# VH-VL binders against q0aze0, part 1

Scores and structures below are computed, not measured.

Target 1, 268 residues: q0aze0
Amino acid sequence: MKIILVNNRFKENTEKKAQEIAGQLSALNVEVIIDNGLDEPYAGTVDFIMVLGGDGTMLRAARRYGQRAIPVLGVNMGTVGFLSNIEINELAEYLPLILREEYSLEARMMLEVAVFQQQSLLTRVFCLNELLLRSNSPRMLSFALEISGQKLEPYRGDGLIVSTTTGSTAYSLSAGGPIADPQLDAFIVTPVASHIINKRPLVVSPEREISLHLLEEREAIIGIDGQIKMDFGAENRVLIKRAPHPLLMVNLKAKPFFTSIDRSLQRQ
Unless a header shows other numbers, all headers, positions and changes below count from the first letter of the chain; Kabat numbers aren't used for antibody chains.
F, E and O stand for the ipSAE by ESMFold2-Fast, ESMFold2 and OpenDDE, each averaged over both directions (binder to target, target to binder). V2 = 0.75 x the mean of E and O + 0.25 x the DockQ between their complexes.
[cut] marks letters that were taken out.

## First folded at step 2 (VH-VL)

Design L1 (framework fv_bermekimab)
Fold by ESMFold2-Fast, scan of step 2:
Structure L1 (fold): chain C 268 residues (1-268), chain A 129 residues (1-129), chain B 107 residues (1-107)
Amino acid sequence: as target 1 above (268 residues)
Amino acid sequence: QVQLVESGGGVVQPGRSLRLSCTASGFTFSSYGVHWVRQAPGKGLEWVAAISYDGSNKYYAESVKGRFTISRDNSKNILFLQMDSLRLEDTAVYYCAKDLGYYDSSGYYPEWSYYFDYWGQGTLVTFSS
Amino acid sequence: DIQMTQSPSSVSASVGDRVTITCRASQGISSWLAWYQQKPGKAPKLLIYAASSLQSGVPSRFSGSGSGSDFTLTISSLQPEDFATYYCQQANSFPLTFGGGTKVEHK
């Protein structure tokens, strides 16, 4: 068995813990690859991915490995989050179940984002939470949104978020989007500080294609899961669709999504 | 292991041009964005320019836009800054700096962190009277 | 452009003192802020990125806090090697901008 341990190199406690766990797994005849995010993703065959850290580390793991149909387990190191399943102090208890593959998998949709410049594909990336289009200056953006060939009236404001249902509790929530059941597949399209008062969030079929481009030359960026930043100008366009494969998340422990989010919102 | 070495600074006359170079070693140069940051004598840091991993995207501070050109040669691990129409206000130590960065899943565009984890020693650009 | 304002411009301190440096952005930059240390004649050194993440090899007496537009760098117990100029830098968007610097000097 070969396991990737994904961690955040820049958090001292996480790095030490990753090395402890790697030693523990090696003693059980498990081959371990440590991915701290600074090198290229491991290209070989892997049986399981264990993510040590918060939601941000899970988003990186999903982006790097989510399209490979490998089970991914989020292990929380003390930060409350939505993408982890067990706590670090529970790992020893659950490790035998992991090694015997005694767990269920939950499929989470991902976005495929393709950025073009004058018909040339510049990049293609995958993400678990969202794509954000935002202004990179104090000036509002003017931009066009097209859903499966249907052109909407122009948007004016600070930007737009195209989110998965998993991403509904991330940036989209802070921008006024709805909370969505992560078991559903849908795009959530949420305006950011729209100048047009009645621009509402949209919930759109995951079979649709979403296209964005600027109507005026502005300094803008595309943000992906809050981790990738790319410049976006009037010669660019972005195409968003459902990724070919969902992220396969490991469930070892019941996690009541709705009661968890409800309590989180009441705490402010 | 990671090393950035600037060269090409010197004494110039106003209105002339100068080309700075930065030689990188100890990392996969072609996979990272890189920056030029300058510091006038006794003053603070000023970001000057940046170039993406493949050279296709270039960014400039307003004070140098139209006068400076950033470029790179990935086969030789060298970053360049071509400085035209030099002014007294361009007097500074020029540092090249590596973006902290990390790789995206596609490997085509690296993630910009916009943080500088390694810096060169700097090269001084001054003017003769 | 995003303007970065540091306060104070200089501070006099003794070894063992707690030193606090403040940085304010002219607009919200989330947590996208770094702190650098620069000693005379040397290139800057990254201390903290993403507002609160300590760079590998940096002593634990350095810490960062804040989000949005207000940020703080704290040195809990100043050491002789910490007398230097400190800069904040916004990492939200191009053009990248630095604060004016804070010089930590001997009393």
Scores: ipSAE 0.000, ipTM 0.442, lowest interface PAE 12.5, mean pLDDT 85

Design L10 (framework fv_bermekimab)
Fold by ESMFold2-Fast, scan of step 2:
Structure L10 (fold): chain C 268 residues (1-268), chain A 128 residues (1-128), chain B 107 residues (1-107)
Amino acid sequence: as target 1 above (268 residues)
Amino acid sequence: QVQLVESGGGVVQPGRSLRLSCTASGFTFSSYWVHWVRQAPGKGLEWVAAIKQDGSEKYYAESVKGRFTISRDNSKNILFLQMDSLRLEDTAVYYCARESPYDYLTGYYEVSDAFDIWGQGTLVTFSS
Amino acid sequence: DIQMTQSPSSVSASVGDRVTITCRASQGISNYLAWYQQKPGKAPKLLIYAASTLQSGVPSRFSGSGSGSDFTLTISSLQPEDFATYYCQQYNSYPYTFGGGTKVEHK
């Protein structure tokens, strides 16, 4: 069995804990690869991915490894988030189940984001939460939204979010989007500070293709999972569609999504 | 108006202690990693220390490890650097700077923004 | 620690010149690299982050390129306000480290 341990390389300083866990796994004849983000993702075959950190570390792991159909377990270190299944102090208790492959998997859809300059592909990335188009200046954007060949009336505002259901509790929620059951497959399209009063979030089939481009030369950015930022100008176009594979999240204990989100919404 | 303002610098004796403060205004201080960066007279920039939004994680340059302590008070929007066992080599202008794993424009954590806002610095020197 | 090597240490240039500054990391840092401008007696100002992303309000004559270990800052047509010292900085891993700086001076 080979396991990748993913760390937050620059914010969580989890290296000592990763080394400790790697030692424990090696004693059980498990090969361990530590990914702290300094190098390219491990290219070899692997049986399991253990993410040590918070939701942000899980988002990075999903971008690096989410398309490989490998079980990914979020192990929380610190503040409880939505993407971790167990706490670090519970790992020893659950480790035998991991090694015996005694767990269930939750499939979480991912986005495939392709950014073009004119007709040339600049980049293609996968993400778990969302793509954000946002103004990078005090000026609002004027932009075109097309859903599966259907051209909508131009949008005017600060931006737009295209989110997975997993991302429904992230930036989409802050922008007024609905809370979605992460077991559902759907895109959520949420306007950011639209000047058009009746622009509402849309919930559309995950088989839809969504395209965005600016109608005027403005300073704008594309944000991916809140971790990647790219300049976006009138010469650019972005195409968003369902990624080929979902992220396979390990479920070792029941995590009550609705109770967790309800508790979060009751905070001041 | 987004600002960081340092204070507490001055003339000290070697081996003494000094505490620097950095007061934040115009943004949600508790949403940002914040850092201390120093610059010796006529020299380049040197990163000193960092502290996570909630104060749970702290990092230090090897040259100050064990002597300096970074802390923050989110209720008062103040960042601190406690400098113990000061050495002549610590002579520098000390800047505070914010870094974003939280992107103000997007509301997200863990964006890779560098130091977008800096204070004007506070000078630490030694008396003869 | 990741060592950041910046070159040249200084460059003499005239208004309208193209100025190129390079920065090399001792190990791979992906695109976690920023460029700063500093004028005498002032705090540094962020120009570029994520190796190539221009900070809001920074003129388009500034551009960054590179990934992995080799990075470049270019000023396409130097203006009078651009005479300053420039620093690269990696933020891939702690400790964060800066390059030694490049002073852009009048010819």
Scores: ipSAE 0.005, ipTM 0.411, lowest interface PAE 10.0, mean pLDDT 84

Design L11 (framework fv_inotuzumab)
Fold by ESMFold2-Fast, scan of step 2:
Structure L11 (fold): chain C 268 residues (1-268), chain A 128 residues (1-128), chain B 112 residues (1-112)
Amino acid sequence: as target 1 above (268 residues)
Amino acid sequence: EVQLVQSGAEVKKPGASVKVSCKASGYTFTSYAIHWVRQAPGQGLEWIGGINTYTGDTTYRRKFQGRVTMTADTSTSTVYMELSSLRSEDTAVYYCARVGDSYEYFWSGYPTNWFDPWGQGTLVTVSS
Amino acid sequence: DVQVTQSPSSLSASVGDRVTITCRSSQSLVYSEGNTYLSWYLHKPGKAPQLLIYDVSNRFSGVPDRFSGSGSGTDFTLTISSLQPEDFATYYCLQATHFPLTFGQGTKVEIK
């Protein structure tokens, strides 16, 4: 068995724990690849991906490996999160189940984001939570939103979020979007500080293609899962569609989504 | 408006401890990490560590490990940094700073991408 | 620890001058998917540091157009296209890719 351990290089304690776990797995004749984010994603075939950290580390793992249809387990390193399934102190208990492949998988849709400049593809990325378009100055944006060939009235405001249902509890929630059951596949389109008082979040089919471009030259950026940032100008266009493969998340332990989100919101 | 306000200047004897506060306002406290940076007289900026305000998880530079403790009180939106076993070389202006901006998610770990806003600074003088 | 070296340590300039400050890291600062966590700050005595540029080249909200950042891997540059009176200050770069976070030693921009 070959397992990738994805960890957060920034946290020294997380790096030490990754090395410890790698040693334990190696002693069980499991080949381990450690991915701390600095190198290119491991290109070889692997059987399992173990993410050590919080939701941010899982988002990184999903962008790097989510399209390979490999089981991904989130192992929380002592913090609250929605994308982890077990705590680090539970790993020893669940490790035999992992090695025997005795677990269920939950498919989570991902976004495919393609950014163009003058019909040239600049970049293509995949993400689990959302794409954010926002102004990078005090000036509001004027931008066009098109959904499967349907051109909407121009948007004016600070920006727009195109989110998966998994991302409904991330930045989309902060911008006033709905909380969605992650078992559903849908795009959630949430305006950011719109100057049009009645601009509402939209929930649309994941089969639709969404495009965005600026109608006026402005300083804007697009953000991917809150971790990748790119300049976005009037010569740019972004196309968003459902990614070819969902992220396959490992379920070893019952984690009730609705009571978890309810508890989290009550602490605010 | 988004603001970090720190406690006032402190004068301590060598071997004592100092606890500096950083009170946040104008945003959701638990959506951002708070880090601490100091500047000793005639020296540059030095990173000390940070705290995830939602989880309480901390990360410290090894030089300060065992002497620094960071805590967050969500009921008052305040982060504390306590530095013990003070030495003369700990004389510095201590700053708290918020990490990230609207990209931070309050139910995830925190990438330390940039610092804004900053507190006004707290001068800690260690003298006999 | 990743070493961050700024050049020059100080420089003298006049209002209207183009000022260039460099920051070099001992290791690549490229993280996941090409993200590079390098930011620039302006610091004046008695004031808190102020963010100018984040993620190499992104100008922070409210920062004047004369400030720009560029670079990749281990070599980074902050440019002030036309120095203004309020720009006489000490500038710091910060790398946040590797633990522990490390600042450059600072570049003091003084009036000529």
Scores: ipSAE 0.005, ipTM 0.495, lowest interface PAE 10.2, mean pLDDT 85
Fold by OpenDDE, second read of step 3:
Formats: C-alpha cells, structure tokens, sequence
Structure L11 (fold): chain C 268 residues (1-268), chain A 128 residues (1-128), chain B 112 residues (1-112)
C-alpha cells in the first residue's frame, strides 16, 4: 500500500504529525509520500490520501489529486471545518480499517473551471468549493452570466460565486448563499454585493454549463477555493461545468452534517 | 492574444542542421510546455517531442533521439527545435504547439492533455 | 507505441450532411487516474491545426455546437451534425495518454 500524506508546510504541527504518521506507516510496510505543498503533486500511483489539517488543506489536495479517483480522508487537527471525517487522535483507531480498505466513499461533485483568452484556453482547474469572480477595484463589475445558453440579464456588482454544494458552507455562505446538502449535486450561483438589492442566489442543475465574461474593460480577478488567484479581463471568459469526476471522500465515521452546522459556523 | 509565431521556411541540404524558432506570447511562457509536430507531404501529423519551458526538460520521440534538440529561452519566450543530420524524409511542415494545461497538471504526473494554440508552421525542405 | 486507427481515411459529403469520424486505439486511453486524453483537430492546408474537442467530449471555445465528441476506452467518435462549407478539411485525433503521443492517420472531408 502507498499513501500520500497531505499537509501544510506552513503549519508546523501538521508537518511534524505527517512525519510521525509516516514513520508509523513505514513500520507497517506502507509506502508514504509526504506532500506539504512545496513540490509538484506526486505523480506515482497511490492507494490512499490522508489530508492532515483543515479545509484549506483538503481543498488543495482535492485540486492536486481529486481527478485521480483516489480515496481521500480528511483528518482534522483541531481546526474548524466541514471536510474532515475523523480527528487526528482517532487515526490510530481507524488505521486498521484504512489498511484493510474497509471504508465507504462519498462522492463530492467538483467544478471544472476553464478560463479562456479569446479562443485559447489559459487554464483548467478542478476544484471542490467555488469559483469567484470579483472586481479588482472599488468599482462594480458588469458581467454576463449564461446558463446552458440562456443569457441572463447582465449582472452588476462586486462579483459572483459559483459553488458546489460542498462549497456552500464556504465563501458562498458568507455572501448570502444557501447551505446545501453535500449529498446533492448542484451549482450554487451567489451574487457578491449585487447592484440589484436582494439578488437571489441560483441553484442550478449540475447538468448545465455556466459561463461568465465581463461586459466592459475592467480589471477583475478569478479566485479558486480562495487559494488560487488569476487576473481576469474583458478578453477573458470562464466556463464552469461539473467535473467529470467526483472527489472520493473517505467516510470512516458518520458525520452529522446538519447537526454540526451551527457549531462549525459559529467557530468561523 | 495567446499565439505562437514560428520562424520562416528553410531550405537545407542533406546532412545539414535546421533550427526552427517558436515565439510565444499572450500567456505566462514558463507555465506551459511546448511540443513539436511535423507533417511530411502527403502524410499525417507526427509528434516529435516536447520541452518543459520552466525546467528545460525535454522528451523526444525515440526515432528522433540523437538528432533533435529542443531548447527554451525564457527571456524571449521562445522555444527552438534543432534537427541535425537532415534527410530528405525530414522535409515537412513543422509546428510548435502549446500544451493545453499548465504545468500544474503536467508535473502532477499527467500526460500531455491537448495542444492549443498551434504555430503557423515552418516548411523545412531538404534537397540536394 | 499506441496505435491509433482513424477511419475513414477520406469521405465525400455535402453541406448539411451528418459526418462521423472514428478513432480506435490499440489500448485503452484511460489514464490510471481516470482521465482520457483524446483530442480532435481540424487542419486546413496552409493553416495551423485547430483544436476542436479535448478530453473526448469537451468542445473547445468557439467551436460550433455541430461538433461533438464521444467515446470511451479505445473507441472514439467525432461527429459533425450538419456539415458546413468551412468544415471541409482534414481531421485528426490525438491520443496523449501514452508516450509517445500518436495521431490518427487523418480523415479528409471533401465536398461531394
């Protein structure tokens, strides 16, 4: 068995713990690769991914490895979040099950985000939470939203979020989006400080495609999961689809999503 | 605008070398690999190899190993393909093309995804 | 090397016709992680090749909806639902799952 331990090199506690866990796994004849974000994603075949840390680390892991159809376990290390399944102090207890591959998987929809410049593809990213389009100035943006070829009225505001149901408890929530059941597949389109008061978020079928482009010459940015940033101008457009693959999240322990929402949100 | 512009047509004798350039613009040069593809008269497209524009690492089709050299100049955002010991069979239009996905995917262990955009092509004629 | 057999080598069609081109690979193009790196290109003489479809079925930006890609594993298809005058060209599939990268032999779509 080969396992990737994903941690955050800027979090010393996770680094230390990754080394410790790596040692333990090695003693059990498990090959271990540690990914602290410094290097390129590990290119080799692996059987399992453990994410040590919070939601941010999970998001990075999802972007780096989510398309590889590898079971991903979130191991919380005392942070508040929605993407961890077990606590670090529970790892020893569940390790035998992991090694025996006795766990269930929960498929989480990811976004496929394609950014274009004119007719050329600049980048494609798979992400677990959301795409954010926002102004890079104090001025509002004017941008076009199209859903499955249907052109909506132009949006004016600070920006727009397209989120998965997983991401519904992330930035979308802060912007006034609904909390979605993570067992649903759907897009959540949440306006950010819309010029139209009470502009309502949209819940969109995962079968649809969402496109965005600016209607004026203005500087904007695209953000992915709050961790990736790129410039976005009038010459650019973004296409958002459901990723062809879900993130396979390991479910070792039942986690009551709805009963934990208030507790988790209050700590953020 | 994202585009690749190649150098002009070349006429060479057998045994000579040719060096074709491919200048990239409109995007971050070091974020995408550049590959080369050729088309001989009456033939289809043939992959030659590719270069990592950030590291300079190259990968060549086996049939070209020993004769082909790809280099990247980050200061000018230009990739070069040099083919030595030219033969008549090397007569072809040579294209450079950008790998569709950034190196984030390339170095993640994924193969080349697709090519976009392509250069306009460079005709290399090898004749006595 | 992975062999990619494209068929037909050529075809004659009229404007408005439905055109289907097939590529078959000698082995699965599904990468170990689940991705399938099969793309389609349009090539006209004296012009640079143009990407039409990537990852089997994703239509590239600006590509008309009459173009579609489908398939899985070893069998892939490019379909032009209603051929237009500008569509007469040579089409190529490319597998990029395995090194070396290999193209189909090409399909020349000519006017009938």
Amino acid sequence: as target 1 above (268 residues)
Amino acid sequence: EVQLVQSGAEVKKPGASVKVSCKASGYTFTSYAIHWVRQAPGQGLEWIGGINTYTGDTTYRRKFQGRVTMTADTSTSTVYMELSSLRSEDTAVYYCARVGDSYEYFWSGYPTNWFDPWGQGTLVTVSS
Amino acid sequence: DVQVTQSPSSLSASVGDRVTITCRSSQSLVYSEGNTYLSWYLHKPGKAPQLLIYDVSNRFSGVPDRFSGSGSGTDFTLTISSLQPEDFATYYCLQATHFPLTFGQGTKVEIK
Scores: ipSAE 0.006, ipTM 0.499, lowest interface PAE 11.9, mean pLDDT 89

Design L12 (framework fv_ragifilimab)
Fold by ESMFold2-Fast, scan of step 2:
Structure L12 (fold): chain C 268 residues (1-268), chain A 128 residues (1-128), chain B 113 residues (1-113)
Amino acid sequence: as target 1 above (268 residues)
Amino acid sequence: QVQLVQSGAEVKKPGASVKVSCKGSGYTFTGYYMYWVRQAPGQGLEWIGVINPNSGGTTYNQKFKDRATMTVDKSISTAYMELSRLRSDDTAVYYCARDYTSEGYYFDTSGLPYFDYWGQGTLVTVSS
Amino acid sequence: DIVMTQSPDSLAVSLGERATINCKSSQSVLYSSNNKNYLTWYQQKPGQPPKLLIYWASTRESGVPDRFSGSGSGTDFTLTISSLQAEDVAVYHCQQYYSTPLTFGQGTKLEIK
């Protein structure tokens, strides 16, 4: 068995815990690869991915490994989050179940984002939460949104979010988007500070292709999961579609999504 | 409009402690790591540490780990850096700075940071 | 620790002329997986905090004039100002963000000749 441990290098105790867990797994004849975000994603075949940290660390793991159809377990390191399943102090208890593959899997859709310059592909990335198009200056953007070849009326405002259902509680929520059951597959398209009064969030089929481009030259960026930032100009186009594979999240214990989000909304 | 506003200049005696504040506004405070960097007069910049404002988790430069303490008060969007057992060579302008690589409300980042917004700086003078 | 060394320590250039500032890292800051250099440049005017100019070694921050450019890869980096203006008088700092601890060069003071 080969397991990748993904950790947050900015948290000193997470590095220490990753080494400790790697030692325990090695004693059980499990090969361990540690991914702290600086090294290249491990290119070989692995059986399981264990993420040590908060939601941000899980988002990175999903972008790096989510398309490989490998079980991914979020292990919380003391932060409250939506993407972890167990706490670090529970890991020893659940480790035998992990090694015997005695767990259920929850499929979470991902986005495939392709950014073009002219007709040339510049980059192709995957994400679990959302793509954000936003102005990088005080000026509003003017941009075109197409959904499966249907051209909508031009958008004017600070930007647009294209989110998965998992991402419905992230940036899309802050911009006024709906809370979606993460078991559903759908794109949520949420305007950011639209100047056009009646622009509403859209919930569309995950089989749709969404494209965005600027209608006039502006300083804009594309953000991916709040962690990757790319410049976006009038010569660029972005194409968004459902990724080929969902992220396979490990369930070792039940997490009540609706009561968790309800509690979080009372705090925010 | 993103802004980081720091507390005013301090004069301290050797052996004392100083606590510098940094108030963030114009963005989601818990979405960006907060870094502390100092600059001694006529010298280069030196990293002290980083704090995750959402969790309170910290990473320190080993040079400062035994004397520096970083904290946050989320209710007022303010980060603090306390440096204890001050020496004359701690005389410097202390800056807070926001993590550029964390571009939303996420408290973890996939990249190492560089800094897009800085506080105005707090001069700390240590003299007897 | 990655040590950042800038050269020269100070530089005087006439208005309208080209200014060149160098930065060397003791270890490579090129991440082979994404082919990006984890290097940034800051401008610091007297009495002000540093201001981001360039990130990923060659990407200009929004609002930075196109006379500023960054180049280089691995361990050797250059900041170029193609036509110096009076407002460019400042200390320029390079920084690596490839590895902790985060480290800065000692700074290069740019003056008008």
Scores: ipSAE 0.005, ipTM 0.430, lowest interface PAE 11.1, mean pLDDT 84
Fold by OpenDDE, second read of step 3:
Structure L12 (fold): chain C 268 residues (1-268), chain A 128 residues (1-128), chain B 113 residues (1-113)
Amino acid sequence: as target 1 above (268 residues)
Amino acid sequence: QVQLVQSGAEVKKPGASVKVSCKGSGYTFTGYYMYWVRQAPGQGLEWIGVINPNSGGTTYNQKFKDRATMTVDKSISTAYMELSRLRSDDTAVYYCARDYTSEGYYFDTSGLPYFDYWGQGTLVTVSS
Amino acid sequence: DIVMTQSPDSLAVSLGERATINCKSSQSVLYSSNNKNYLTWYQQKPGQPPKLLIYWASTRESGVPDRFSGSGSGTDFTLTISSLQAEDVAVYHCQQYYSTPLTFGQGTKLEIK
């Protein structure tokens, strides 16, 4: 068995724990690769991904490895979030099940985000939570939203979020988006401080494609899962689709999503 | 405008410790990773470590892991770097520098560590 | 560790002439996922901190004159000043941010001939 341990490079405790766990796994004849996010993603085949840390670390892991259809386990290390399944102190208990591959999987829809400059592809990424288009100046953006070839009326505001249902409890929620069942596949399109104050979020079929571009020369940025930032201007376009593969989240411990929402959100 | 203002020059004896401060202003202090870099006289730049001002999480260059300590005081938007067991070869200008591309406000990010803003530098001289 | 090596260590160029500084990395700093080179150039004048000039190997920072340009990919990179100006006298540093530890070149001192 080969396992990738993903930790947060900015959390020393996760690094230390990763090393400790790596040692333990090695003693069990498990091949271990540690990914702290500062190197290129491991290109080889692996059987399991263990994420040590909070939601941010999980999001990074999802972007780096989610397209490989590898089981991903979130191990919380004292943080608050929605994406971890077990606690670090529970790892020893569940390790035998992991090694025997005795766990269930929950498929979570991811986004495929492609950013273009004219006809050239600048970047293509898969992400678990959301794409954010926002102004990089005090001025509002004017941008076009197209859904499956249908051109909506131009948007004017600080920005727009296109989120998965998993991401519904992330930035989209802060922007006034709905909380969505993570077992549902859908796009959530949430305006950010729209000129139309009561502009409602859209719930869009995952079968559709979403396109965004600016209608005037303005400074903007694209944000992906709150971790990737890139400049976005009038010459750029972004296309959003459902990713071809979902993130396969390992479910070792039952977590009641709806009953834990209030508790989790209060701690954030 | 974004500014990083560091503490004044220090003169220390071998074996002593030095603590350099870096105050950020003109931006959300907790939203950007703070890096520490030093430069010995006539030499190139050397990375010491990084801290997430929001979470307090740190990562050090292995070379300094046992001697350097980075901290933050969010209430005054100030980062600190303490270097202990000083030696003559620690004589250098020490810089704080802000990460350009990552906003670590909501999530702990894997920031892209190139630096758009720098402190003015703090000369630390270690001599007997 | 990725070792960054600049060449030359020092360079004297006449005003109005082209200045070329090279930077070589011991390993590729090209990230296959986004096809970007994790390489930056800094300008450092005496008594001042480094100033960001180029990032992603070829993207100029805002406010940087267009006479500055970065090129290269993988392991070999070049900073070019198309027409040297008096204010360009400085030490120039390349830096990789592909992997930790972050590493810099030894610096290149650029002077007017």
Scores: ipSAE 0.005, ipTM 0.461, lowest interface PAE 12.6, mean pLDDT 89

